# VH-VL binders against q9nrl2r1430to1533, part 94

Target 1, 104 residues: q9nrl2r1430to1533
Amino acid sequence: GGVHELSAFEQLVVELVRHDDSWPFLKLVSKIQVPDYYDIIKKPIALNIIREKVNKCEYKLASEFIDDIELMFSNCFEYNPRNTSEAKAGTRLQAFFHIQAQKL
Short names: E, the ipSAE of ESMFold2; O, the ipSAE of OpenDDE; V2, 0.75 times the mean of E and O plus 0.25 times the DockQ between their complexes.

## First folded at step 7 (VH-VL)

Design o1 (framework fv_pamlectabart; at its last look DockQ between E and O 0.03; V2 from the best seeds 0.00; counts 0 for: pae E 14.9 > 2, placed apart)
Fold by OpenDDE, look of step 9:
Structure o1 (fold): chain C 104 residues (1-104), chain A 123 residues (1-123), chain B 107 residues (1-107)
Amino acid sequence: as target 1 above (104 residues)
Amino acid sequence: EVQLVESGGGLVQPGGSLRLSCAASGFTFSSYWISWVRQAPGKGLVWVGEINPDDSTIYYAPSLKDKFTISRDNAKNTLYLQMNSLRAEDTAVYYCAREGSDYKPYGDYFDYWGQGTLVTVSS
Amino acid sequence: EIVMTQSPATLSVSPGERATLSCKASQSVSSNVAWYQQKPGQAPRALIYGASTRATGIPARFSGSGSGTEFTLTISSLQSEDFAVYYCQQYNNWPLTFGAGTKLELK
């Protein structure tokens, strides 16, 4: 049911946010700090945005929720070289997400 | 001599599954990043995914990760590609390729390639 | 993903002449660019890595240059065996991506 799915999404977002490697993903990248970010990343997203979408029941399917999370990681890898702390954090967080997403 | 030999390719129907193997020799298999790269007939090269020798972390091309699974068996010096729900657009020669540096956080360029194995998806 | 754009799609050159192949990245990839040669029915062969370093066994007539977003493969004096398809590739970011290739053909 939709209510149970919503709860599962909420819980997963909470777990992602609490993860030690969530720091690159908590909120949208600052254009001031990273001036060229939005020239490269055309569909920016972050955990706070995903959380809001969950709270507003905007995800009707688990696949939609998963797509946004994967987009978040895709953006990270597209912008950050493989050897950066952000990419490394993303790698670990994504692995965690993939394990948790199997429960959805 | 460094060698990579792919096998397991063949004809498969749409929706079918296939597992490819890449047998490695001539180097310390467990020390290198290795990728799968495919090439549709008459088309260019497309990276499928790679596996980290240190912790077996896998990175996939985003469009392929739902269908494909990469794994490795260091005891057998073999890399695998499990392919499910195959479609006509998955028809390609599939290469395994070693990334040129060992003992690095990440691999570099593809310094050695296998001969490739052809996968044909057709009804 | 980072898009690698190669130009021209086809390059016609005579033996003994200089060939210049271009590869442009949609964003900076530092020097993490490789070039490969592929002949019909064969696997790709590594030519250049790190944008400018020749792979083992590659003749001196092959050279690579560039950094950031602009890269070039140069063949100083084309030999008959050099007519093939050439691909550039970035390994700076996931996912790893290739250019569409440049076909170097006999003029």
Scores: ipSAE 0.808, ipTM 0.924, lowest interface PAE 0.5, mean pLDDT 95
Fold by ESMFold2, look of step 9:
Structure o1 (fold): chain C 104 residues (1-104), chain A 123 residues (1-123), chain B 107 residues (1-107)
Amino acid sequence: as target 1 above (104 residues)
Amino acid sequence: EVQLVESGGGLVQPGGSLRLSCAASGFTFSSYWISWVRQAPGKGLVWVGEINPDDSTIYYAPSLKDKFTISRDNAKNTLYLQMNSLRAEDTAVYYCAREGSDYKPYGDYFDYWGQGTLVTVSS
Amino acid sequence: EIVMTQSPATLSVSPGERATLSCKASQSVSSNVAWYQQKPGQAPRALIYGASTRATGIPARFSGSGSGTEFTLTISSLQSEDFAVYYCQQYNNWPLTFGAGTKLELK
């Protein structure tokens, strides 16, 4: 993407990180603390990784950026039962993301 | 003014237990990830673990995860470290540290540190 | 576990000079590196985060650079209060890890 799209990706990631419900998504899940996570989740991703990919201009299309964000939520819902704090935070943050993503 | 004050350190015999506290003030404690970090005398800094704002997610250094327990009480603005089966190598100053800044309360560096509490494990 | 290797272990410099401290990560940590200063008997103080962003209240003589695996802290026009131990730290992956430190001492 162009410089306008890169700025939009950065702005959206910053808004996601600032959101109160971002806490399950800030960093990759620890393999040592959650040993079975990487047996279940095949394509791990987190906001710090997405933010760095934006900083390195690794997203060429808005769809690539959106796909990584949606993968992040899909992983959360796949690993965590729906009534957990993690899944509830994921649901709220995803709703916020969908509103903000209309700007892309 | 942001303050973090550790307490509960002292002399303990090998095999003993201690519970450390970190009292927070001057910021919205319930919004921040908080870590424990330790430093053996004359040595470097070693991360012990961290706990999320609603205490549902706790991460530990691999060698410590079954020996130490991190918890928090957001109503009392207090972070805890329960230390069991203590050995000489656990002798250190223990710090609590806030992750983030006034602009971003998470996902960043340790912007404020307490002054630490000394734990000494010896006969 | 990501190993952060600092060099040199000790750096002797005079006030007013420039000090350059190095930190290497065993694998890429992107820009997720912080630097801390610690004086004897004191808690660490944050200097730099995001490899190059000064923490609140840190004077301009402190600057950071680097990305990936190679990181540098530069202190220009050293002041008497700058003689301390400096630690780099990565926060890209669990567990969070620190370098062993660089002691900056008066020549």
Scores: ipSAE 0.000, ipTM 0.581, lowest interface PAE 14.9, mean pLDDT 87
Fold by ESMFold2-Fast, scan of step 7:
Structure o1 (fold): chain C 104 residues (1-104), chain A 123 residues (1-123), chain B 107 residues (1-107)
Amino acid sequence: as target 1 above (104 residues)
Amino acid sequence: EVQLVESGGGLVQPGGSLRLSCAASGFTFSSYWISWVRQAPGKGLVWVGEINPDDSTIYYAPSLKDKFTISRDNAKNTLYLQMNSLRAEDTAVYYCAREGSDYKPYGDYFDYWGQGTLVTVSS
Amino acid sequence: EIVMTQSPATLSVSPGERATLSCKASQSVSSNVAWYQQKPGQAPRALIYGASTRATGIPARFSGSGSGTEFTLTISSLQSEDFAVYYCQQYNNWPLTFGAGTKLELK
């Protein structure tokens, strides 16, 4: 993508980070706190990594950026049972993302 | 008695669209998560997606996310599945299924199923 | 997504025999597993939920067990009406996933 697309990615990531339901997604899951996470999740990702990729201009298409955000949510739903606060935060933040992503 | 009755299936051309309905009766429809589940001829069950009681949360199977929209009208006790850009691989019997008891804040197992409606995508 | 693996694909048994059907999850699903019976031309019917709880109206010959990743459905004394396809399902994580089914057929 162009400079305008890159700016849009940055704005969206900032809005996600600022959202009340972003807390499970801000940084990679700690292997000390959750030792089986990396045995289950094969492509770990978090908002801090996605933001870094945006800043380094590593997303060439909006679809690549959207795929990384969707991977983050898929990891959340795969690891966390449906009744957990993590999974519930994930569903709300994903819905917010889908609304905002229509601007991309 | 709890009943779910699907309708709207039929023969449709590749690339076409179709809207399925599921009419619920015998329970408080607005209190339950409801799913769509499909089954291709001679194949197993595949979950399509689910919708919560108040329509604020809808989750789709990732492999099917780009073509289907689930909605509900609690005043009419009816669940819908809007299907767009249909391909031969979407040929299946489509079931609506109720998710467990109304006491849960999240969905559950499928305690009651409709009889299904057949969608055939063919030229 | 969590993969549910059922075995065997087909089980040939006679009436009065015991049938044991297996279901394995690719990662822990706690006890959030259900079993469904499907007869030709019919919708699935719930048999077991929570790994071991019989659904309403289900005969005592059907029993479920297991937790975590390994689950079993047992039919203690097969009757003619039990020949059907049986599916396991996890409802612990999104997306909800089913096993490919075990067909119980007459020997």
Scores: ipSAE 0.590, ipTM 0.884, lowest interface PAE 1.5, mean pLDDT 92
OpenDDE, second read of step 8: ipSAE 0.758; ipTM 0.912
ESMFold2 (binder alone), look of step 9: mean pLDDT 91; pTM 0.937

Design o10 (framework fv_pamlectabart)
Fold by ESMFold2-Fast, scan of step 7:
Structure o10 (fold): chain C 104 residues (1-104), chain A 123 residues (1-123), chain B 107 residues (1-107)
Amino acid sequence: as target 1 above (104 residues)
Amino acid sequence: EVQLVESGGGLVQPGGSLRLSCAASGFTFSSYWISWVRQAPGKGLVWVGEINPDDSTINYAPSLKDKFTISRDNAKNTLYLQMNSLRAEDTAVYYCAREGSDYKPYGDYFDYWGQGTLVTVSS
Amino acid sequence: EIVMTQSPATLSVSPGERATLSCKASQSVSSNVAWYQQKPGQAPRALIYGASTRATGIPARFSGSGSGTEFTLTISSLQSEDFAVYYCQQYYNWPLTFGAGTKLELK
């Protein structure tokens, strides 16, 4: 909690967004284009939602921020078969996140 | 300064095709999602579709996906909208709009808009 | 698709008065709502994003509030240049959708 932690969360979200493998995670999955997604995924989330929560100071603990990022990756791996471009991007971005999150 | 300048609009016959361009300047074009939004005369704003920075993800309004194709050329800082099988109901001003801000250049609200280019579909 | 419903369609007010514009989403959009101002013959201009954050250069008389399904744009002391059409937009899910607009006109 506090200004220093908020800045750290915001910086990390920016780093995730600018990563080459962020493309599946920038916005919520389209129900129109992927109609069964919301039947399978019960807690949808994306980087734009997480960024909004950071800006609104909704994360009181670093663990809450980390949990939302991990939920995003968990959703990716639950919905997308392991050999898809989405799952491969998720694997690489999650590894990058784990390295950066050590600074939190 | 951030600028988006649309071109390629004009009068076209029903069943015809047009390719619209949006020339971007004053920012790192290759880092931003960009949308096309249209507005029929006297009507509201209607989202057409969007494209991510590296063109690996393109999303369309469901009613328009079979008619319109969005593409981009990052080397030329230009966004395109290919419009096929045009009908009178496609008559509108077409805007390109940037998603996000300089600090957060990801899928977000439309922070900058072009002036629009008018497409008129008439016999 | 998420339907954005704006009310009223037209609001007649005088300079110096307060204007309150409403926007309702058919399902929760969290705070992923933006407001745009459009004057005749011009492109839309961003006013508010994230439901309540003013875009760069936007005067303090413009304020946004709300979350979930109910959103409001307030103009606290109308200036002559504020008579325009105002659109709300959700960017929570695809397809991106706009309200039909509220026209703010001189009484």
Scores: ipSAE 0.000, ipTM 0.584, lowest interface PAE 13.9, mean pLDDT 86

Design o11 (framework fv_pamlectabart)
Fold by ESMFold2-Fast, scan of step 7:
Structure o11 (fold): chain C 104 residues (1-104), chain A 123 residues (1-123), chain B 107 residues (1-107)
Amino acid sequence: as target 1 above (104 residues)
Amino acid sequence: EVQLVESGGGLVQPGGSLRLSCAASGFTFSSYWISWVRQAPGKGLVWVGEINPDDSTINYAPSLKDKFTISRDNAKNTLYLQMNSLRAEDTAVYYCAREGSDYKPYGDYFDYWGQGTLVTVSS
Amino acid sequence: EIVMTQSPATLSVSPGERATLSCKASQSVSSNVAWYQQKPGQAPRALIYGASTRATGIPARFSGSGSGTEFTLTISSLQSEDFAVYYCQQYENWPLTFGAGTKLELK
């Protein structure tokens, strides 16, 4: 990944963060507030972690960036039943991501 | 018993429109993503598109996005495919298919299929 | 889009023999591959999902393997009802895509 790819990743992460449906994904789930989350989800991730990795140039390929975003959505759908506000937000945000990711 | 039954197929003129229906029974229809898949005579399977449980997300095959519209009515346990600007190349058996995972709300394998309804576009 | 390539296009075998069908993805699909059986005039029937998990009611003679880009469907001790067209499908990325099919026919 070059400077151009880094700028594209940063721009897309900012768009995801600003989306109305980003609220379940902004930060890692609290173990105190949701104690069974980390028993079910073995590779936790959130937009703040992904953004930090982008800013530190830790993604060498666009596929690595996309994999982390997809992992975030997979974790959401694995933990949250389909009828929850979290799962509904995840479904809409993932659709938005798929459209934007075509630019990568 | 899980059942999906397509209807609405038939002969249409090029440039015409047609609406297909898929009636679901034997499961909680409102909890599942459902896809449309088509198959031209003697050819393979081609994915048309999918719709989520609450109809807030609908994904289409890129080549079909501008001419086909997928919708659902959860109160009637029915899925729809609105087809516009039909051409000979759209001649196919159209299947509705349930995405198989109760716990995965996006793109999955198809655990149950309807019998299909034939659409023939010809003059 | 991810392209799924099946080989051979046609495989001629006799009952009691073993059939091995190949499916290759143009990029990694993890284990998100399903196999379907289709007989003339009928809808497809799910056989395998997650590359190697048999669908409900599918006989043990059907087995799937593979991950990433290379996948195989094996049918051991072929029965007369197994002569059909077999399709692989990826569900890793949008749009969902199928292979062109392998026709299993009587020798």
Scores: ipSAE 0.000, ipTM 0.559, lowest interface PAE 15.5, mean pLDDT 86

Design o12 (framework fv_pamlectabart; at its last look DockQ between E and O 0.04; V2 from the best seeds 0.00; counts 0 for: pae E 17.3 > 2, placed apart)
Fold by OpenDDE, second read of step 8:
Structure o12 (fold): chain C 104 residues (1-104), chain A 123 residues (1-123), chain B 107 residues (1-107)
Amino acid sequence: as target 1 above (104 residues)
Amino acid sequence: EVQLVESGGGLVQPGGSLRLSCAASGFTFSSYWISWVRQAPGKGLVWVGEINPDDSTINYAPSLKDKFTISRDNAKNTLYLQMNSLRAEDTAVYYCAREGSDYEDYGDYFDYWGQGTLVTVSS
Amino acid sequence: EIVMTQSPATLSVSPGERATLSCKASQSVSSNVAWYQQKPGQAPRALIYGASTRATGIPARFSGSGSGTEFTLTISSLQSEDFAVYYCQQYNNWPLTFGAGTKLELK
């Protein structure tokens, strides 16, 4: 709690969440809505989970944070064909992330 | 006749950088997705990345994104691959390949390939 | 990433015989599979796309079949120029991935 200056990780997560293409990534995929998702994706992750890890200071290295973000995109691309809105959104958001990650 | 010609390959030391070019002719370059594909000596084909016609979307192989940059110049009908921090495992023939679908379709198979340019990373 | 598994790694066949090459995807890739032929010192050449459509200029003896996770390239009657390495590739999901290849050699 309390007011503090956002860390670089926190700031980047905020920017990712606010991005127009973040909608596939905001929270974990519903098993009810996508019954086969967790048969394919073995390490599910989403921006809300990453944000929580950031808040708990679980990332000691930038590489750890980046790995989770990349995992998030990897999961998206593994499950969603290239022609889906989810995959397309992912490619754009990932491009944005890669630019921002250079600041870390 | 569709033609793709790679250039820029050569010998480079570990940690070095190199920029490859792919000159396209015989088709409307600005209408096609183009990919880089590499092949280590005696090994299989590995997709490096692709770029769409309007340069708004670039997709990379996850393992290569950190040190490779793809770009294109539609005015010059040329595709580029900027490679940094090269390692021995980056030694390969690098091909540029046109995707069969044009601007109105999402990229499909690689219908035309260049003859490739060899990049050797060695001390 | 989607893993494309080709079998066998090496296939020995005599001229005039039928060759059947297999490619299996770790998950469904619909019909978004291509096959390529590569000879030593040459760039790959597209043979099949959409799992079953021959690329321009490809002889009728080459055919592709399959959907989902199982795909096959068939050469009905092998010619001397057909001995090469053959790769399958999926373009359904990012990243695009190739099989390790099947070497078709003279028996």
Scores: ipSAE 0.583, ipTM 0.878, lowest interface PAE 0.7, mean pLDDT 94
Fold by ESMFold2-Fast, scan of step 7:
Structure o12 (fold): chain C 104 residues (1-104), chain A 123 residues (1-123), chain B 107 residues (1-107)
Amino acid sequence: as target 1 above (104 residues)
Amino acid sequence: EVQLVESGGGLVQPGGSLRLSCAASGFTFSSYWISWVRQAPGKGLVWVGEINPDDSTINYAPSLKDKFTISRDNAKNTLYLQMNSLRAEDTAVYYCAREGSDYEDYGDYFDYWGQGTLVTVSS
Amino acid sequence: EIVMTQSPATLSVSPGERATLSCKASQSVSSNVAWYQQKPGQAPRALIYGASTRATGIPARFSGSGSGTEFTLTISSLQSEDFAVYYCQQYNNWPLTFGAGTKLELK
């Protein structure tokens, strides 16, 4: 636990942010651009929020970090139909995350 | 005649592994998304996961992603489900089902189903 | 995930009667809903897709309707072979989800 695990979490978030398919996940969805999003999604999250939680040492266990990343993907698939660019980017980025998470 | 035939089911001990196969015939297998769906005895249908035509996209039910791996061999017209760390709650009939979309960028409803293969996880 | 809720759990009817089965989604799934019939010991069979389109070979007595969150399967004049379990499914969002089923049984 502790510093070593937080360093690993920081590395994984950086890898996700740099991925070509990260664009739907970099920041919270805009209520102005997508007015119905927050009527459907009750626990919004994005990579910038997860990165802040990592930097503030808010994850005590790898499972807590993984749960927040999985929540982000779950929100994407719940809001976006499977034929959208957002959902397709989400499936590819989630697969990439699962491979990287094996290192935790 | 579209046919999907599952095989590889049987009795396994808790913690064991099993590989299921689904042999396809009567259509261009390499053009379709295919899903695995399971059904515990006396229970409803539960989606396990899906694989696209060229195996570049594989989607799983969130509760099952850590124990199951879906793959396909288009040269053999065969779909696979690798099942690891099996538990009693994985006891079910496992169906492969063709998604009715071809050459689409996503799958569709299940237009054809195999007969299923029973997996029993028990000591 | 999107939850599909079917009602009633069991419907007791006689041959020749009309059966109406309900399926509700926890959020909009457009028209991307399918209905399947399953008899004991058999694989499911596709009946309806796109909420209202009959699958190939399905008799005209089966009809589907609805969009968004509320969907209905209607069997206009029940035949003896129609007593089975019926499942609705959304294929609009991942993960794909099914209702718990409605069992159509002889009164």
Scores: ipSAE 0.356, ipTM 0.835, lowest interface PAE 3.3, mean pLDDT 90
Fold by ESMFold2, look of step 9:
Structure o12 (fold): chain C 104 residues (1-104), chain A 123 residues (1-123), chain B 107 residues (1-107)
Amino acid sequence: as target 1 above (104 residues)
Amino acid sequence: EVQLVESGGGLVQPGGSLRLSCAASGFTFSSYWISWVRQAPGKGLVWVGEINPDDSTINYAPSLKDKFTISRDNAKNTLYLQMNSLRAEDTAVYYCAREGSDYEDYGDYFDYWGQGTLVTVSS
Amino acid sequence: EIVMTQSPATLSVSPGERATLSCKASQSVSSNVAWYQQKPGQAPRALIYGASTRATGIPARFSGSGSGTEFTLTISSLQSEDFAVYYCQQYNNWPLTFGAGTKLELK
């Protein structure tokens, strides 16, 4: 990627943040609320971090951007049982992401 | 018994630099988001920025991104604010504030504050 | 950025009376609003978060309400220690922003 891809990445991240099911992904998970999270998840990431990387032009390829978004969902599903509100929100937001990403 | 103590404030000339510290005790510092908030004399509160528990995420007020740098040392239970290219408008009391959360809000309200340290930028 | 507008700037009230402080956000902030009390020469302290939940150790005379764009802090039966400046704050969007404050003073 070029400048047009970076603008599209910013637009996509804004759409994800505004989605109702973004709440587990906005910021990194708190150790106080989830004491064992960082024992299990070794590559933590969240939407605010991805947005910062877009703003700093750290993504050279669209695939790198998409990989970070998918890592975010993978972490959610790895840590959270599928019946939890976090995992359910993750499946809905990931579905929304896949639809929006087709517009790239 | 949560305690936050800012230090490093003082008089600085315009264009100068200053490093503030915030020493934390009475809680597991490495588990919390911590913010810097400032208050110019006689004025309201202004958020400066925040840093997450493992320092992988740092967010700044947009006007301060290239001027201020937030860092933390979890081994020393200390938060830092490096301030560069200071101007008179940066004169303020600088607070560090712990970001509280519970299951209902997942929010970044400030549940504990330090006493603040005064930075004065003047010729 | 979201502007938090507090009114009135100053509210004169007698001890034992009820005070109602208003805070309006320029965009919806859901219920992601906190209220802080600040006395002269002191750091702020949290009173309310999530628009309506009292912070630990805050007396029941403090209550908050609202969602979306309009929020209130109510102090019933004012005590002498309640005369201070009160700030509302949204934590829904970056940057985090505060209102300009309402000074609650003795009539």
Scores: ipSAE 0.000, ipTM 0.548, lowest interface PAE 17.3, mean pLDDT 87
ESMFold2 (binder alone), look of step 9: mean pLDDT 91; pTM 0.932
OpenDDE, look of step 9: ipSAE 0.224; ipTM 0.798

Design o13 (framework fv_pamlectabart)
Fold by ESMFold2-Fast, scan of step 7:
Order: sequence, then structure tokens, then C-alpha cells
Structure o13 (fold): chain C 104 residues (1-104), chain A 123 residues (1-123), chain B 107 residues (1-107)
Amino acid sequence: as target 1 above (104 residues)
Amino acid sequence: EVQLVESGGGLVQPGGSLRLSCAASGFTFSSYWISWVRQAPGKGLVWVGEINPDDSTINYAPSLKDKFTISRDNAKNTLYLQMNSLRAEDTAVYYCAREGSDYKEWGDYFDYWGQGTLVTVSS
Amino acid sequence: EIVMTQSPATLSVSPGERATLSCKASQSVSSNVAWYQQKPGQAPRALIYGASTRATGIPARFSGSGSGTEFTLTISSLQSEDFAVYYCQQYNNWPLTFGAGTKLELK
């Protein structure tokens, strides 16, 4: 249906959002539930923010889009220990992203 | 005894590619996470990336993921590092290092290291 | 990424003396810190893992301590073979990160 009308960035974001391992990344981490997060993570970002930037045509280069996605994963791995479900979801989603990003 | 032996290093021009190998013996290779670590001449240790026992999980240093690919062949007890688009700053001794727990889900410290193989990127 | 800061960069000591090497993490890494010894022209050798557990074959004069953000490696009575570069490493978070090293040199 409407898939053909989406930009490459929008299509990739939609695929990430629909992935089973997207749950840690859908929206910003709650500062009420995780108060030390924002002391550690200086540039918070999430898929909902990235999708909004895509819809507003704020990414002029593929590298800018890729940098924001990579920042999201970097934040995950910096905050969450390697043995957590968040970090494991992040590694799987990042691998999926790297495969899909080849079409950018 | 546990042994890790790197090979494949050498002189390469900027923009070139190399594939490094790490041959493992003396332990059940397929049970361990293995890392690549590099060290520029006179500098400190820098982690390149790691691979889990069944190659379903590969993690890279953020600055290197677009240039380097880690893989393993458990039938051959061998780890690989494919290095593309090499630059002068990639000049280093490259070590493979075993992560000291056979924890399938999570790696550990580096309990055994190979001797390293030197990669020199120069015109 | 988590930054590991080692101090001092160089420590000048004599055999028989006690050496104390410091490693600071930019955020908590629990006890998931290792120490490695590297001699010129050689691969690194594991000394300590889990902040305080000696690796196999490591002499009792080497001890590690600390948790969270501050870690220490102590060599209680230096031997001539101990003059080397020492690296701390966190393995709590990705990417894995090392300190810049402390060079232990003969006074």
C-alpha cells in the first residue's frame, strides 16, 4: 500500500519500530523511573524523536540519520550493562539496522 | 595449553584491505566469546570488537564498525578480522583475546592473548 | 562510552617498594574491572579480574581492590620483573574500554 510513498529513512524507521527488539528504544527513558540516566547520558534520543525528524525533513544526508540511530544504540550500551535485556535487545536491533542501512 | 596465534598482518597502502586470522587450540573454541584488540606503536590498548560462541552476536567499537567485520569458523577453530578502507591510524599490533568465561550470553575479561600480528598502513 | 582514567602516567619505584596504581571509571562499572601487565614486545597478561580476583598463576604480591568508579592495583614488594606497563579495563558495558596505562619504571 503506502510503503512506496515513504522515504528510505521513514521506511527504515518503521522497520526498526516494528522489530521485536525495539522496546527499549521506542521513547525516551523516564527520568522518574530511571533518575540517574540523564546524569550519564548527555544526548538522549529515541525512535519517536528520530521519526519526527524524518517527517520534518531534518536529515539532509544519510550520515546524519545514521549518526542519530548510532547515538541511540551508543546510549543504550553506555547505560545498560552487557548482561541486561536492554543491551541484548540493542545488539540484535543494531545488527538488523546495519543490514538495512546498506540500502541508504 | 591454551594458544591463540594471529596471522595475516603486513604492509598495506591507504585504502587497502587485509584479513587477519586467529588460530585457537587447547580449548573448546566454540564455547568462548573472542575479542580483537589493537595497539598502535607506543600507545595503549583499544578494543576493536567481539563475537559470541555461535556468531549470532557481534559487537564493535563504534568508530570501527563500518570498516571491520569479525567472523568465526568453529569447525576450523579460527577467528577472522576483515579490515577495509585502511588508513595510517589503523597501524597497530592486532591481538585476539579470549574472554575468560564460557558464559554464552555475556563475555568476560581477557584471560589469554595471542602474540599479535603487526599491520602497517603506509604509502 | 565509559572512560577509564589511570594515574599516574608513570610511577618511578625501586625493587622491594610498594607500588599503588589507580584507575577511575567515568561511571559505575560494578566490580567488572580487569588489570593487565604488558612488557615491551610482549602481549598483555591478565593479572586481576572482578576488581580483586587474581588470575591463574599470578603471584600473591599483586592485589586489586575497588568497586563502582575507583579501583586500585597494589604490588606489595616489587620484583625486578614487575617493571612494565599496567592497563585497567572495564568489561561492564559496551564498548569495552581500557585506561591509557601506567608505566612502572626503575627509579
Scores: ipSAE 0.237, ipTM 0.798, lowest interface PAE 4.2, mean pLDDT 90

Design o14 (framework fv_pamlectabart)
Fold by ESMFold2-Fast, scan of step 7:
Order: structure tokens, then C-alpha cells, then sequence
Structure o14 (fold): chain C 104 residues (1-104), chain A 123 residues (1-123), chain B 107 residues (1-107)
């Protein structure tokens, strides 16, 4: 691993955060606004949590970073019916992520 | 009237690649989500992925995302499945299936299926 | 992913009897469940969608019920052509998922 690899993760997270379709993923889902979310989703995650893990140097392999991003999308698709704006944003952002992840 | 006809299956060696086609007729192909579904010999149905009408959105089963690419050519009324890095566990009949009905051509249940094309991955 | 669990795996019945097949989702899928029939060497055929709506051309002896997590397919007065494998499927969430199937076999 090292500094250069961690900088690549930070750069990718920043690109995801700036994407128009990142809005469902910026922060953990609110239990107040979505009461049943945590009954369904057992491993919640969001871009702010992933970014914090990058900053704390918790990812040793690119595969660990990719797994957390994929978990975030998997949670979106598991909770949100596929006809929702959340699920549609998720599919577009995931496609963008896969293109960017080729740089890792 | 509605027909889906798969082709391109056959015997492939492990590590090989194969492209399947699904020719659609009898409906406005460009208005429907279409899925690929596979079934290993003697096993159940497993969803591979889907593509929306204008190919702007393609969704895959998470375990298959890195191996398979779905595309469509609306001018030719044809759906494709590109399969790479094939392994013995990819041996299956591959079906294309239309999502929706004549009254609701959006992503939905599978109202029409093709007859399937057999892909055998063996040395 | 949402797991669909079908029971029983195999159901042995005679023509004229009623068959009841169960399908359970690991979380709510609303009413977005379909049932498919598959005979050996053939593609699946849609029977029911929206949990309870019969697909075009499907005989009235096939009926579906349920919502949320528990779904049932009932075949009243079984005919000889009904011996097949039946799959339930949720299309509420990605990825789309199927149950492992229930085989209806002759007693």
C-alpha cells in the first residue's frame, strides 16, 4: 500500500461525492426519516464513512476499498425499489464508479 | 406473436469468451427492459442482468458483474451478452426474457422468454 | 440481496387434488412477485404477476395470493399437464431473485 495508493482512494471518493447522483450516498440514512432502514440493512455505510476510513489509512488493499463502495450500492438496491429515484441514481453512480475504479 | 430467439451457445474452453444474441420480434423492442437469466443443468433460475430501453442503465447480478456485459442494438432488435473468463460453473442454458407486458413495457416480471441457448464450459 | 425461499422442495400429488406452494421473501417485496412454470426441456412460462394477477392465457385453476414477505401459489383441481417445477421471483429490488423451485410430481 502506501501514501500514493491512499491518495488515489481519496481522489476517487472526492469524484464520487461531486457527482450529481451522489445525493443518496453522502451520509448514513436517517432513522428518523426512514424508520425501517436499519431493520433491513445490516451493514450500513455511506461516502462520509468511507472517506473517513481512507483518511485513517484503514484500507490496505484496493479490493477492500472497492468492497465498501460496492456494499454501499448493494444496500441502496436492497432497500430502495428499482423504480425509485434513489435506485436510479445508484445505478448511474455505480457505472461511473466502475469506470473510475479502472485507474486503481 | 412476441418471440425471443437466443443463439451463440456452444462448447467453450475454460478461460474463453463467448457472445450470445437474442433476436426479438413481434413487439416494439426499443420500449422494453430485457433480462438475461441462466439455469445450470438440473438447477434453478439465476438472474444475470438487465438493460433498459435506451441502454443508459444496465444492472447486473453482483457475482457476475465483472464477467458479463449486456448490450442492445435497437435498430436490429437484438440483445447481446458478452461472456468473458468463462469457468465450468458458467455452464447453463441462457435465456433472454422480456420485462413487462403489452400494457406496461417498463421493468417488471418476465412475461415472455426465449427457448434458451446452451453454453457448456469444459476442457 | 433479497432471498426467496420456496417450500416444499418437492410436492407429490394426484390429478384432481389441490396443490399449495409457498414462497417467502427475506424482506418485504410489496406485491412484486411472479410465479413461473417450467417443464423439462422448456423455457419458463409466466403464470402470475403482482402476486395475484394471472398472466394472459393462464387457466383459472392457478391463483396467487400474498403481499410483503409471504406468498402462495394455489393450483386447484390439478391436471396432468401441471406436473412441472414452479419458481417464484421478486422484481421489487435489484438484483432480481428467484426461489429454488418446487417440483410438483405425480404420486
Amino acid sequence: as target 1 above (104 residues)
Amino acid sequence: EVQLVESGGGLVQPGGSLRLSCAASGFTFSSYYISWVRQAPGKGLVWVGEINPDDSTINYAPSLKDKFTISRDNAKNTLYLQMNSLRAEDTAVYYCAREGSDYKPYGDYFDYWGQGTLVTVSS
Amino acid sequence: EIVMTQSPATLSVSPGERATLSCKASQSVSSNVAWYQQKPGQAPRALIYGASTRATGIPARFSGSGSGTEFTLTISSLQSEDFAVYYCQQYNNWPLTFGAGTKLELK
Scores: ipSAE 0.246, ipTM 0.804, lowest interface PAE 3.7, mean pLDDT 90

